# Ledger of designs, part 33: VH-VL binders against q55578

Target 1, 249 residues: q55578
Amino acid sequence: MAERIQKLLSQWGIASRRHAEEMILAGRVSVNGKVANLGDKADPQQDFLSVDGKQIKADNRPRDIYLLVNKPRDVLSTCDDPRGRKTVLDLLPQDLQRGKGLHPVGRLDRNSTGALLLTNDGELTLRLTHPRYHLPKTYDVWLEGNPSDEDLEKWRSGMMLDGKKTLPATLEVISENKDQIHLLVTLTEGRNRQIRRLAEELGLTVLKLHRRTIGPLQLHTRGKVLGSGQFRFLSPAEIRLLKKQVNLR
Key: E = the ipSAE of ESMFold2; O = the ipSAE of OpenDDE; V2 = 0.75 times the mean of E and O plus 0.25 times the DockQ between their complexes.

## First folded at step 12 (VH-VL; framework fv_pimurutamab)

Design z06 (at its last look DockQ between E and O 0.73; V2 from the best seeds 0.77)
Fold by OpenDDE, look of step 12:
Structure z06 (fold): chain C 249 residues (1-249), chain A 121 residues (1-121), chain B 107 residues (1-107)
Amino acid sequence: as target 1 above (249 residues)
Amino acid sequence: EVQLVESGGGLVQPGGSLRLSCAASGFTFSSYSVHWVRQAPGKGLEWLGVIWASGTTDYGNEFTSRFTISRDNAKNSLYLQMNSLRAEDTAVYYCARGFPNYRYIHAFDIWGQGTMVTVSS
Amino acid sequence: EIVLTQSPATLSLSPGERATLSCRASQSVSKYIHWYQQKPGQAPRLLIKDASNRATGIPARFSGSGSGTDFTLTISSLEPEDFAVYYCQQRSNFPYTFGGGTKVEIK
């Protein structure tokens, strides 16, 4: 089956999709001896792909890798940062940082911490980030002060953001004192900086944001404590659960 | 009637494992946080941990490595898996429901009768 | 974690007398203290929520007060069924913690 060249390159660990597109635009990629154009497709079983004059084969495709990372603060959820800032890939060993095609699935903002999925499975990434599939995600949210019950209810029921009402959210209060409240927030959608933006809309300040879960993935499980900056491989069971959730085999 | 009923307690040797159960009835179990609290003979109450409505868990600092809380909403059941048991783990173990109010949260309004766990050689 | 200290450890009184129980927190917990009653061989029973709010079904003779670090449970006139152990619990900070308890016994 013919697939987009940037997808193939990503799957084969050559580059991220974005970088692959840049490579294509730069004329670095060829199919059957012809320079590829953006939007071109190739069949890895029938066509010969080359990068910088070197043939790349499907047989050398890295195996599918699935990692759960506990992203620390001041680390970016990107494969590459032009400003040279630390990325989530920098948390990995050298052999995983390059050549495997690992990329973050979705993102946590720089100041947020917690569970982040890294994978080289482009199909899974596409599904998990597609609006059609809503994986529930649970966050620890520390807010300054004490929000009113009315504000919490607004958050629970949905609020207008960018002209569209947010989906209902689950909010549990873990602890509360005169200075702050600790909430457990579960979202079924992933709008850009949703929690922080909603808090801002309510006039609240987020002191700390930590993601605990991504669908069936939990940052801390029995016998598997993942500290800040650490990562682990997903179990086969976890992978199956993720794929099932997005109708993949 | 709203009710919690613990089971699974008994005698176990040091180093052994035990799984406690808590059966809930009379309320929407999946909407509530449920906690484990224990009480050693002649001693006070000790909070062990919680499983939130969202399904995530939190533990007291000393219990994170040995104890695991889980739930089965389909069965209206709460569980406490205890490993590497010690003599000091001997206690009555209670499951308790967190009070479902925005501002009066985690007052434990419903308790089970408790189940006795004895760790002894 | 927040440590709750209850005093006295034991309070000996007669029916009809006023009982005053203290719960002191190692740091401010605002108003987020709950009180429980436990009779021998029974599970605890919720009495007071957030320092001063009686739980459903709790007699008016039970009252709670306090804020910050010092809290009080008061039984205005002890009934025979009130002789039990009483515990305070905080929800201000995680993890939750209980006090050591006060035993109210018959004199």
Scores: ipSAE 0.857, ipTM 0.931, lowest interface PAE 0.6, mean pLDDT 92
Fold by ESMFold2, look of step 12:
Structure z06 (fold): chain C 249 residues (1-249), chain A 121 residues (1-121), chain B 107 residues (1-107)
Amino acid sequence: as target 1 above (249 residues)
Amino acid sequence: EVQLVESGGGLVQPGGSLRLSCAASGFTFSSYSVHWVRQAPGKGLEWLGVIWASGTTDYGNEFTSRFTISRDNAKNSLYLQMNSLRAEDTAVYYCARGFPNYRYIHAFDIWGQGTMVTVSS
Amino acid sequence: EIVLTQSPATLSLSPGERATLSCRASQSVSKYIHWYQQKPGQAPRLLIKDASNRATGIPARFSGSGSGTDFTLTISSLEPEDFAVYYCQQRSNFPYTFGGGTKVEIK
């Protein structure tokens, strides 16, 4: 169970992984009475790990938390922004913003809105974001333009992006007129700005991009909508479905 | 043979609930959008909502608060849960398959024969 | 939402005659209109997709035309089985809406 110390500090909600590295370099972290080096590993159940003289106990890890947030525009999907811009953690109550180890699972661009999972379950995060697990994500995409059937077929079957063909996507045309089209796009990968870049390659302008779902997680359930900037806890059934999709538990 | 069969209609009192089912056969159900459309006696057609192949839903303006569409792809079944029923909900309820081309998924090429829901005291 | 107005409400014709049914949208829907036929006691049947594209198995006597706000369904020579109610549906804007229908009846 020995893990890198910066990872442990993040799991225990002490600091982001990046900030934990700074703490280690500053000599603030000790393992078994000796100052730790960057890259050292420890096991809280076997080692005496301390930060600023305070012990990190194995049984004091925060309980697992799983939140779905409806990210508004201009909020960053990160734990910590060096420039101090608003992040998804700022949407949460104060007691969830720190000390719980919460981090986003994947990301949404600053100019995108919609579903974003926050959790302190690092193993689930690793699995859900790993390329070998193709968790589907569904987006509402509003585009200026009137793409041909050939253009949409190229998008659906795969297009070159950074020298590598995109995976097939599911497309569904919700509505269209001469000047605009509203697509429902389901992707099983999360390449950098993929939807925006593919639309641009086809000569289309992205007017609005909203992530509707992450796997089994939906913003709208049983006649209720999770409003912009709001969050909710996942149900036990949702947690089990997510774990099942990536072979956990 | 491609087929949709609705069931679960009947008489219900105002304020009551009813769950309609739509059984699909003869096609790969999971690949299609499926819709609910109703028709009040002597009236025209009214689109209620859809569940997309992706599993997400969209509804007509006034139905999102009282109606819930779901699907079970393992059972080739579509469902409509209706709550807080009112006299205006009295209608024949149809399930309908969207045409398989992703650009025509709102053209309904296969319909069930419908199931009657009557909301009366 | 987009309102579709169908006219006439009732069209009384004899077999062999040409039927012309109109559908007018409250705002432009480009060509994104579908047409359906509904016989008494039956479910609707898709006839035409996107103004003019006949659905599979629809006889050539059914044709559609139009764009923008004005659309027409034409039945070139009525057969006995064509006496039914016809509905237009738009897919240009969400939510999808149907017209009020045109009843084509004998006489």
Scores: ipSAE 0.715, ipTM 0.871, lowest interface PAE 1.5, mean pLDDT 89
ESMFold2 (binder alone), look of step 12: mean pLDDT 90; pTM 0.925

## First folded at step 13 (VH-VL; framework fv_pimurutamab)

Design a1 (at its last look DockQ between E and O 0.74; V2 from the best seeds 0.00; counts 0 for: pae E 3.0 > 2)
Fold by OpenDDE, look of step 13:
Structure a1 (fold): chain C 249 residues (1-249), chain A 121 residues (1-121), chain B 107 residues (1-107)
Amino acid sequence: as target 1 above (249 residues)
Amino acid sequence: EVQLVESGGGLVQPGGSLRLSCAASGFTFSSYSVHWVRQAPGKGLEWLGVIWASGTTDYGNEFTSRFTISRDNAKNSLYLQMNSLRAEDTAVYYCARGFPGYRYIHEFDIWGQGTMVTVSS
Amino acid sequence: EIVLTQSPATLSLSPGERATLSCRASQSVSKYIHWYQQKPGQAPRLLIKDASNRATGIPARFSGSGSGTDFTLTISSLEPEDFAVYYCQQRSNFPYTFGGGTKVEIK
């Protein structure tokens, strides 16, 4: 099947999609001996791709890698930042930072922490980020003060955001005192800064946001503790469960 | 009738392992957090940990790696896997339901009758 | 973690007398204290929720009060079945913790 060249280059660990586009625009990429243009597609099974005059093959693509990262605060969920800020890839060893095609699946905002999946499996990434697959994600949410029962119910039932009602959410109270409440919030959708925006809509302030789980993946399990900024490889079982969740074989 | 029933207790040697079960009935098990609490002979109650309705777990600070809580909603069952058992782990182990108010704030409104675990040479 | 200290450790009283049990928290827990009753050979039973709310089926002779760090469970007139151990528990901060208990015994 023919795919966009920048996607292929990214999958093959040659460059990020963005950088691949730049390379294409610079005339560095060729298909079957012809300089490629932005928007061109190629079939890795039928076409010959070259970068800087050197042929690249699908067979040389990096093996599939799946990492779970505990993203710390002030680290960006992106492959590259134009401002030179620290990204989740910077948390990895040098051999994993470049050449493997690793990228974050979804994102956590800069001020949020917790579970983030990194992979070079583009198909899995596509599935996991597609709205048709409602992969549940659970968050620790610390709010300032004590929201009313009514507000919590609004949150549970769904609230209007950007003209569309949010899906019902699971809210459990872990602890509560005069200063703050600690909630366990489970979402089945991933709208931009959803938890923070919903809290804001209710007049509440999020003090801390930490993602515990991504579907079957748990940041902290017995025997597998990931501190802030740490990462681990997914087990084969975890990978299978994850793929099963999105109907991948 | 709402009920919790613990099982799996018994005599085990130090360093051994034991898996406790808690069978729930009379309510929608999957909608509730469920907790483990133990009580050493002649002593007070000690909260061990919880598995939330969401399926995630939290533990007391002193229980870092030896104990694992899990649940099977299809079987309406709660489990406590205990490894590397010590004499001081000797206690009656209770499972308790976290009662959800409107806010889903939890107090332990339903308790099992407990199962005795004795760790001794 | 929050430490709950209950006093007295043992309270000896006669039926019909008033029982006053104390629970002190190492830091403020607002109103988020629960009280439990445990009879010999039985599991604990929830008595009071959030300092002052009787649980379902709990007799009116049981009452709770307090806020911040100092809490009180009161039994206005002891019945024979009330002789047991009573525990306080906080949910203000994680992890949850119990007090050491107060044994109410017959004089």
Scores: ipSAE 0.822, ipTM 0.919, lowest interface PAE 0.6, mean pLDDT 92
Fold by ESMFold2, look of step 13:
Structure a1 (fold): chain C 249 residues (1-249), chain A 121 residues (1-121), chain B 107 residues (1-107)
Amino acid sequence: as target 1 above (249 residues)
Amino acid sequence: EVQLVESGGGLVQPGGSLRLSCAASGFTFSSYSVHWVRQAPGKGLEWLGVIWASGTTDYGNEFTSRFTISRDNAKNSLYLQMNSLRAEDTAVYYCARGFPGYRYIHEFDIWGQGTMVTVSS
Amino acid sequence: EIVLTQSPATLSLSPGERATLSCRASQSVSKYIHWYQQKPGQAPRLLIKDASNRATGIPARFSGSGSGTDFTLTISSLEPEDFAVYYCQQRSNFPYTFGGGTKVEIK
C-alpha cells in the first residue's frame, strides 16, 4: 500500500513523476508534518500527505479514464515537455488536461499521426507496453520508391535493427504507382522508429505514417469517425478486450 | 479447387437489412484480402470494399455508413452486413479474392458466382 | 477517384476478326490496369493483369498493352466464346474502380 511519493502525486493527478520529484526536492511535499525527501514512501490511508500545505486524501484519487486520440502531426506523445511544445494532452478539454493523471500509452513520433491511447490506469499501461504481450498495431505507410518482392519479403520475415532481428510483420499493398507505394503494415512490437528505420534500410523514403489501429481499438469503425485531433472514450467492451490481451481482469 | 460461394441474397424491403456470406475453400483464406463487388442489373461493376488479411477494412466512398465487411478465418468465411437498404442497392453481389503475389494484389483472380439482392416495396 | 472510360461501348464484329478495346484513365495509373471478361449470367473472369500479363490459362489471342492513361485489350482473332462484355479495372489509386465496359457482339 505504501508507494513512492512521486508515484502517488502522479496517481492523484498533481504532477508527472519527474515534476513531482522536483517538487519534493524543492521542499513542497510533507508527510506527517515533516518535509519529504526524494525516495520516501507514504500510504494515503495511514499517513498525512500534503503538497504546498494542502492535504492529499486517499478518496480523492481520480476515476479510471481511457481515451483514444487521433494524434495530428507536430503534437508530442508525452504528458510533460520541458520545452513547452504542444502535447497530446493539449488536445483534450481543460478538465481532462489536469488533475486526472492521464498519460499516453506508448508513443508516436512527432511527424506520425493516428491512434494513441491515453489513460491513468498505470497497470494497464505497463502491460500494454511490455514486450511480452505483442499487441498488434496496424499502420498506413506511404513510401517513395518501388521496393522489390525480395525487399518486401525481407521486411515481412524480419530485418536486423540494433543488432536484433525484428519480429515478423504483415505487409499488404494498398496501392502503388511508378514512384510510390502505400502499405498496410502490422507490427507486434514497438521498437524505436521501427517502420521508418526499416524503410530507410531498404532505400525507401517515408512520406507519411499513420497508425490506424491499436489492438481492438480503431479510429474509424462503423458509424464512428474520429477525426484528426479528436478523442473519444473507450467502450467497456474495448477496455475488457485490452485487459484480456494482457491478462488483466 | 479454389472456390468462393456467396449466399444470403433475397428480397428485402427498403430500410431493411441483409447479411451476405461468402464461403471460401481450396486456399489459405486468412492470408488473403477479400473484397465485395456488386453489379446492378444491366449495369457495370462497382467495388464496395475490402477486408485485409490484417482484419482492418476499407470501403468505397458511398458505403462506409451502411455496409460492414467482416471475416471469420476459423470458418473460412467473409460477410457483408447491409443496413438501411435502398432500391439502388438492388444488384448481384460478388465476393472476390486478390492474387497472393504482391504485384497482383486486388486483381480479383477468383470470384464467387454472386448472390442476388432485390430491394423492393 | 480515378474514372476509367472504355470505348467503344459496343463493338460489333464477326468471328475471326480482330477486336481492339480501349480503356482511358482520368489520371496516370502507370501499368496497374487489369482486364476482365464477363459472359452472360456469369461472374467476371480475369484476363490480363498489370496491363500486359495474361492470367493463367488465358489463350494467346488475348493481349494487353499501354501505360499511363491509355490502355488497349486486343483479341487477335475472335472465337465464338469471346463475345462478351469486357471491363478494365485500376489498382493504382484508392478506391479501386472499374470501367463502364465494352460489349463485343456478333455482327
Scores: ipSAE 0.463, ipTM 0.776, lowest interface PAE 3.0, mean pLDDT 87
ESMFold2 (binder alone), look of step 13: mean pLDDT 90; pTM 0.912

Design a2 (at its last look DockQ between E and O 0.80; V2 from the best seeds 0.79)
Fold by OpenDDE, look of step 13:
Structure a2 (fold): chain C 249 residues (1-249), chain A 121 residues (1-121), chain B 107 residues (1-107)
Amino acid sequence: as target 1 above (249 residues)
Amino acid sequence: EVQLVESGGGLVQPGGSLRLSCAASGFTFSSYSVHWVRQAPGKGLEWLGVIWASGTEDYGNEFTSRFTISRDNAKNSLYLQMNSLRAEDTAVYYCARGFPGYRYIHAFDIWGQGTMVTVSS
Amino acid sequence: EIVLTQSPATLSLSPGERATLSCRASQSVSKYIHWYQQKPGQAPRLLIKDASNRATGIPARFSGSGSGTDFTLTISSLEPEDFAVYYCQQRSNFPYTFGGGTKVEIK
């Protein structure tokens, strides 16, 4: 099947989609000996792609890699930052940072911490980020003060955000004192900064936000702790569970 | 009738492992947090950890490396895997349910009768 | 972690007398203390939630009070079945912790 050239180059670990586009615009990419244009498609099974005059083949595609990262604060959930800020890829060894096509699946805010999936499996990424698949995600949420039962119920039942009511959420109170409340919040949707925005709507301030889980993936399992800034490979079982959840083989 | 029943206790040597079970009945198990609490002979209560309704678990600071809590909602069962057991782990181990109501899951309204674990050479 | 100190360790009283049990926290826990009763050979039973709220089925003779660091469980008139060990527990900070317990025994 023919796909956009920048997607193919990204999948093959040649460059990010953005950089691939730049390469295309620079005339560095060719298909069957003809300089490619932005928007062009190629079939890796039928067409010959070249970068800087060197032929690239689909069989040189990097192996599928699946990583779970505990994202620290002040690290961006992106492949590249124009400002040169630290990204989640910077947490990886050099051999994984470049040439593998690794990218974050979804994102956490700069000030949020916790579980983030990195992979070069574009199909899985597409499925996991598709609105049709509601992968549950659980967060530790520390709020300033003590919200009312009414406000918590509003949060649980769903609130209007951007003209659309949020899906019901699970809220468990872990601890509570005069200064703050610690909630365990489970969402089945991933709207932009959803937890922070909902808290704001209720007049509450989020002090800390930490994601524990992504579907079947848990940051801490079997007595093993994945510390801040650390990463691990997913087990085959975890990969199977993820794929199963999004109806992938 | 709402009930919790612990099992799996017994005699184990230091350094050994043991897996405790807690069978729940009479309520929607999956909707509740469930906790492990132990009591050494003639001593007080000690909170070990919890597995939340959401399926994640938390532990007391000293137990995170040796103990693992899990649950099987289909079987209405709670488990405690204990590794690298020590003499000081000798105790009656209770499973307890978090109180109904989101703000009171930290209060334990239902308890099992406990299962005795003895760690001795 | 928050340390809860209960006093006295043992309280010897007769039926009909008033029992006053203390629980002191190493730091402020606001009102977030629970009380439990444990009889010999039995599992603990929840008595009071958040310092002053009786659990379902708990007799009116049991009452809780306090805030901050000092809390009190009061049994207005001891019944024979009230002789047991009583524990306080905090939920203000994670992890949860229990006090060392107060044994109420018959004089």
Scores: ipSAE 0.851, ipTM 0.932, lowest interface PAE 0.6, mean pLDDT 93
Fold by ESMFold2, look of step 13:
Structure a2 (fold): chain C 249 residues (1-249), chain A 121 residues (1-121), chain B 107 residues (1-107)
Amino acid sequence: as target 1 above (249 residues)
Amino acid sequence: EVQLVESGGGLVQPGGSLRLSCAASGFTFSSYSVHWVRQAPGKGLEWLGVIWASGTEDYGNEFTSRFTISRDNAKNSLYLQMNSLRAEDTAVYYCARGFPGYRYIHAFDIWGQGTMVTVSS
Amino acid sequence: EIVLTQSPATLSLSPGERATLSCRASQSVSKYIHWYQQKPGQAPRLLIKDASNRATGIPARFSGSGSGTDFTLTISSLEPEDFAVYYCQQRSNFPYTFGGGTKVEIK
């Protein structure tokens, strides 16, 4: 069926949706021999869609791909950066960086590390990032400071951020010594810089922030370590668990 | 009564595998971190690892590759999968409940009776 | 990882005597030491949490003290049931570690 051209270009791995919109505005995209306009729709099975003179063929749609990346510090969790800074796609082999339609699911702050899902499954991405589904994410948080039990209970039960109370979190203490504490924090939402801002509100300094898990996805499974900057494919079981979490078949 | 009961111990040859179980009763199992600790005959206690209430695990440095801790909250059960067993793994294996909340963490207030694993030819 | 050294390895004492057990950490663990009692053929029993806090149901004759690297478990007047092995455990640094134990025996 007919879909917006920017969506088709993203599904066929040509460009991000935003980049595809820029290509359309620049007159680089044609449908049935006519230069396309933003908002136009096409059906690759019925229409002749081309970009820079190269036809987008219906049978060349990339297969579904699901990757878990251990994002290092100072790498952006976007598929496209207008300033040309290093992104999570730059961590992948050349054949996965382009032409497959891969994009990050959600984000990690530039100065945070850890688990990030990459996929070309747009429906799964919409569901997993939607606040309705409350996908749990677990972080290792190293803090400088001396939080009281009452401070940690405020964090667990919810604190005001941008005029809205945060959802309850799970906090487990891994270790403590002197003026440092290592927490496991599980959140069911992804508000902007939430862990860092809540820690700051409590007078604590975030020394290091690392996302350990995204739902059923873990960086270290069965003694196998996914190192900084490395990636792996998801297992079929992991894909099924993610889809089940968000009521997708 | 609050209890932890280990099972699955026995005699196994070097290089073999064994899966230990720990059955919990009398408390809300899903709310607690649960640990494995072992004790070789005539020797002291050795912490192996934990599975957190959140469901993730952490291990002692020497146990990250051969041992896997898991939990099944629906069955109130904790498991230790041990692979590539060696003679030095011969020990009594205990499961232990971690103290809840933010104080006295990793004080083990409830222990199982232990199950013996013997690795020999 | 943090090494806990318990001394002496064995204390031979009579009922009614005071027992003093030492646990030394290879680096500071603040107050984050727990103490356990273990009798032959039994699992350990939690005695003291975070250096000085008695666990539920532990008699007042058991007390703990110390901070940093040096910790002490004291049994003010030994009862027959107190002859056992005692272990310290740190929770300050991952991974958690136990001391080698002090056996308190009758003689």
Scores: ipSAE 0.724, ipTM 0.879, lowest interface PAE 1.3, mean pLDDT 89
ESMFold2 (binder alone), look of step 13: mean pLDDT 90; pTM 0.920

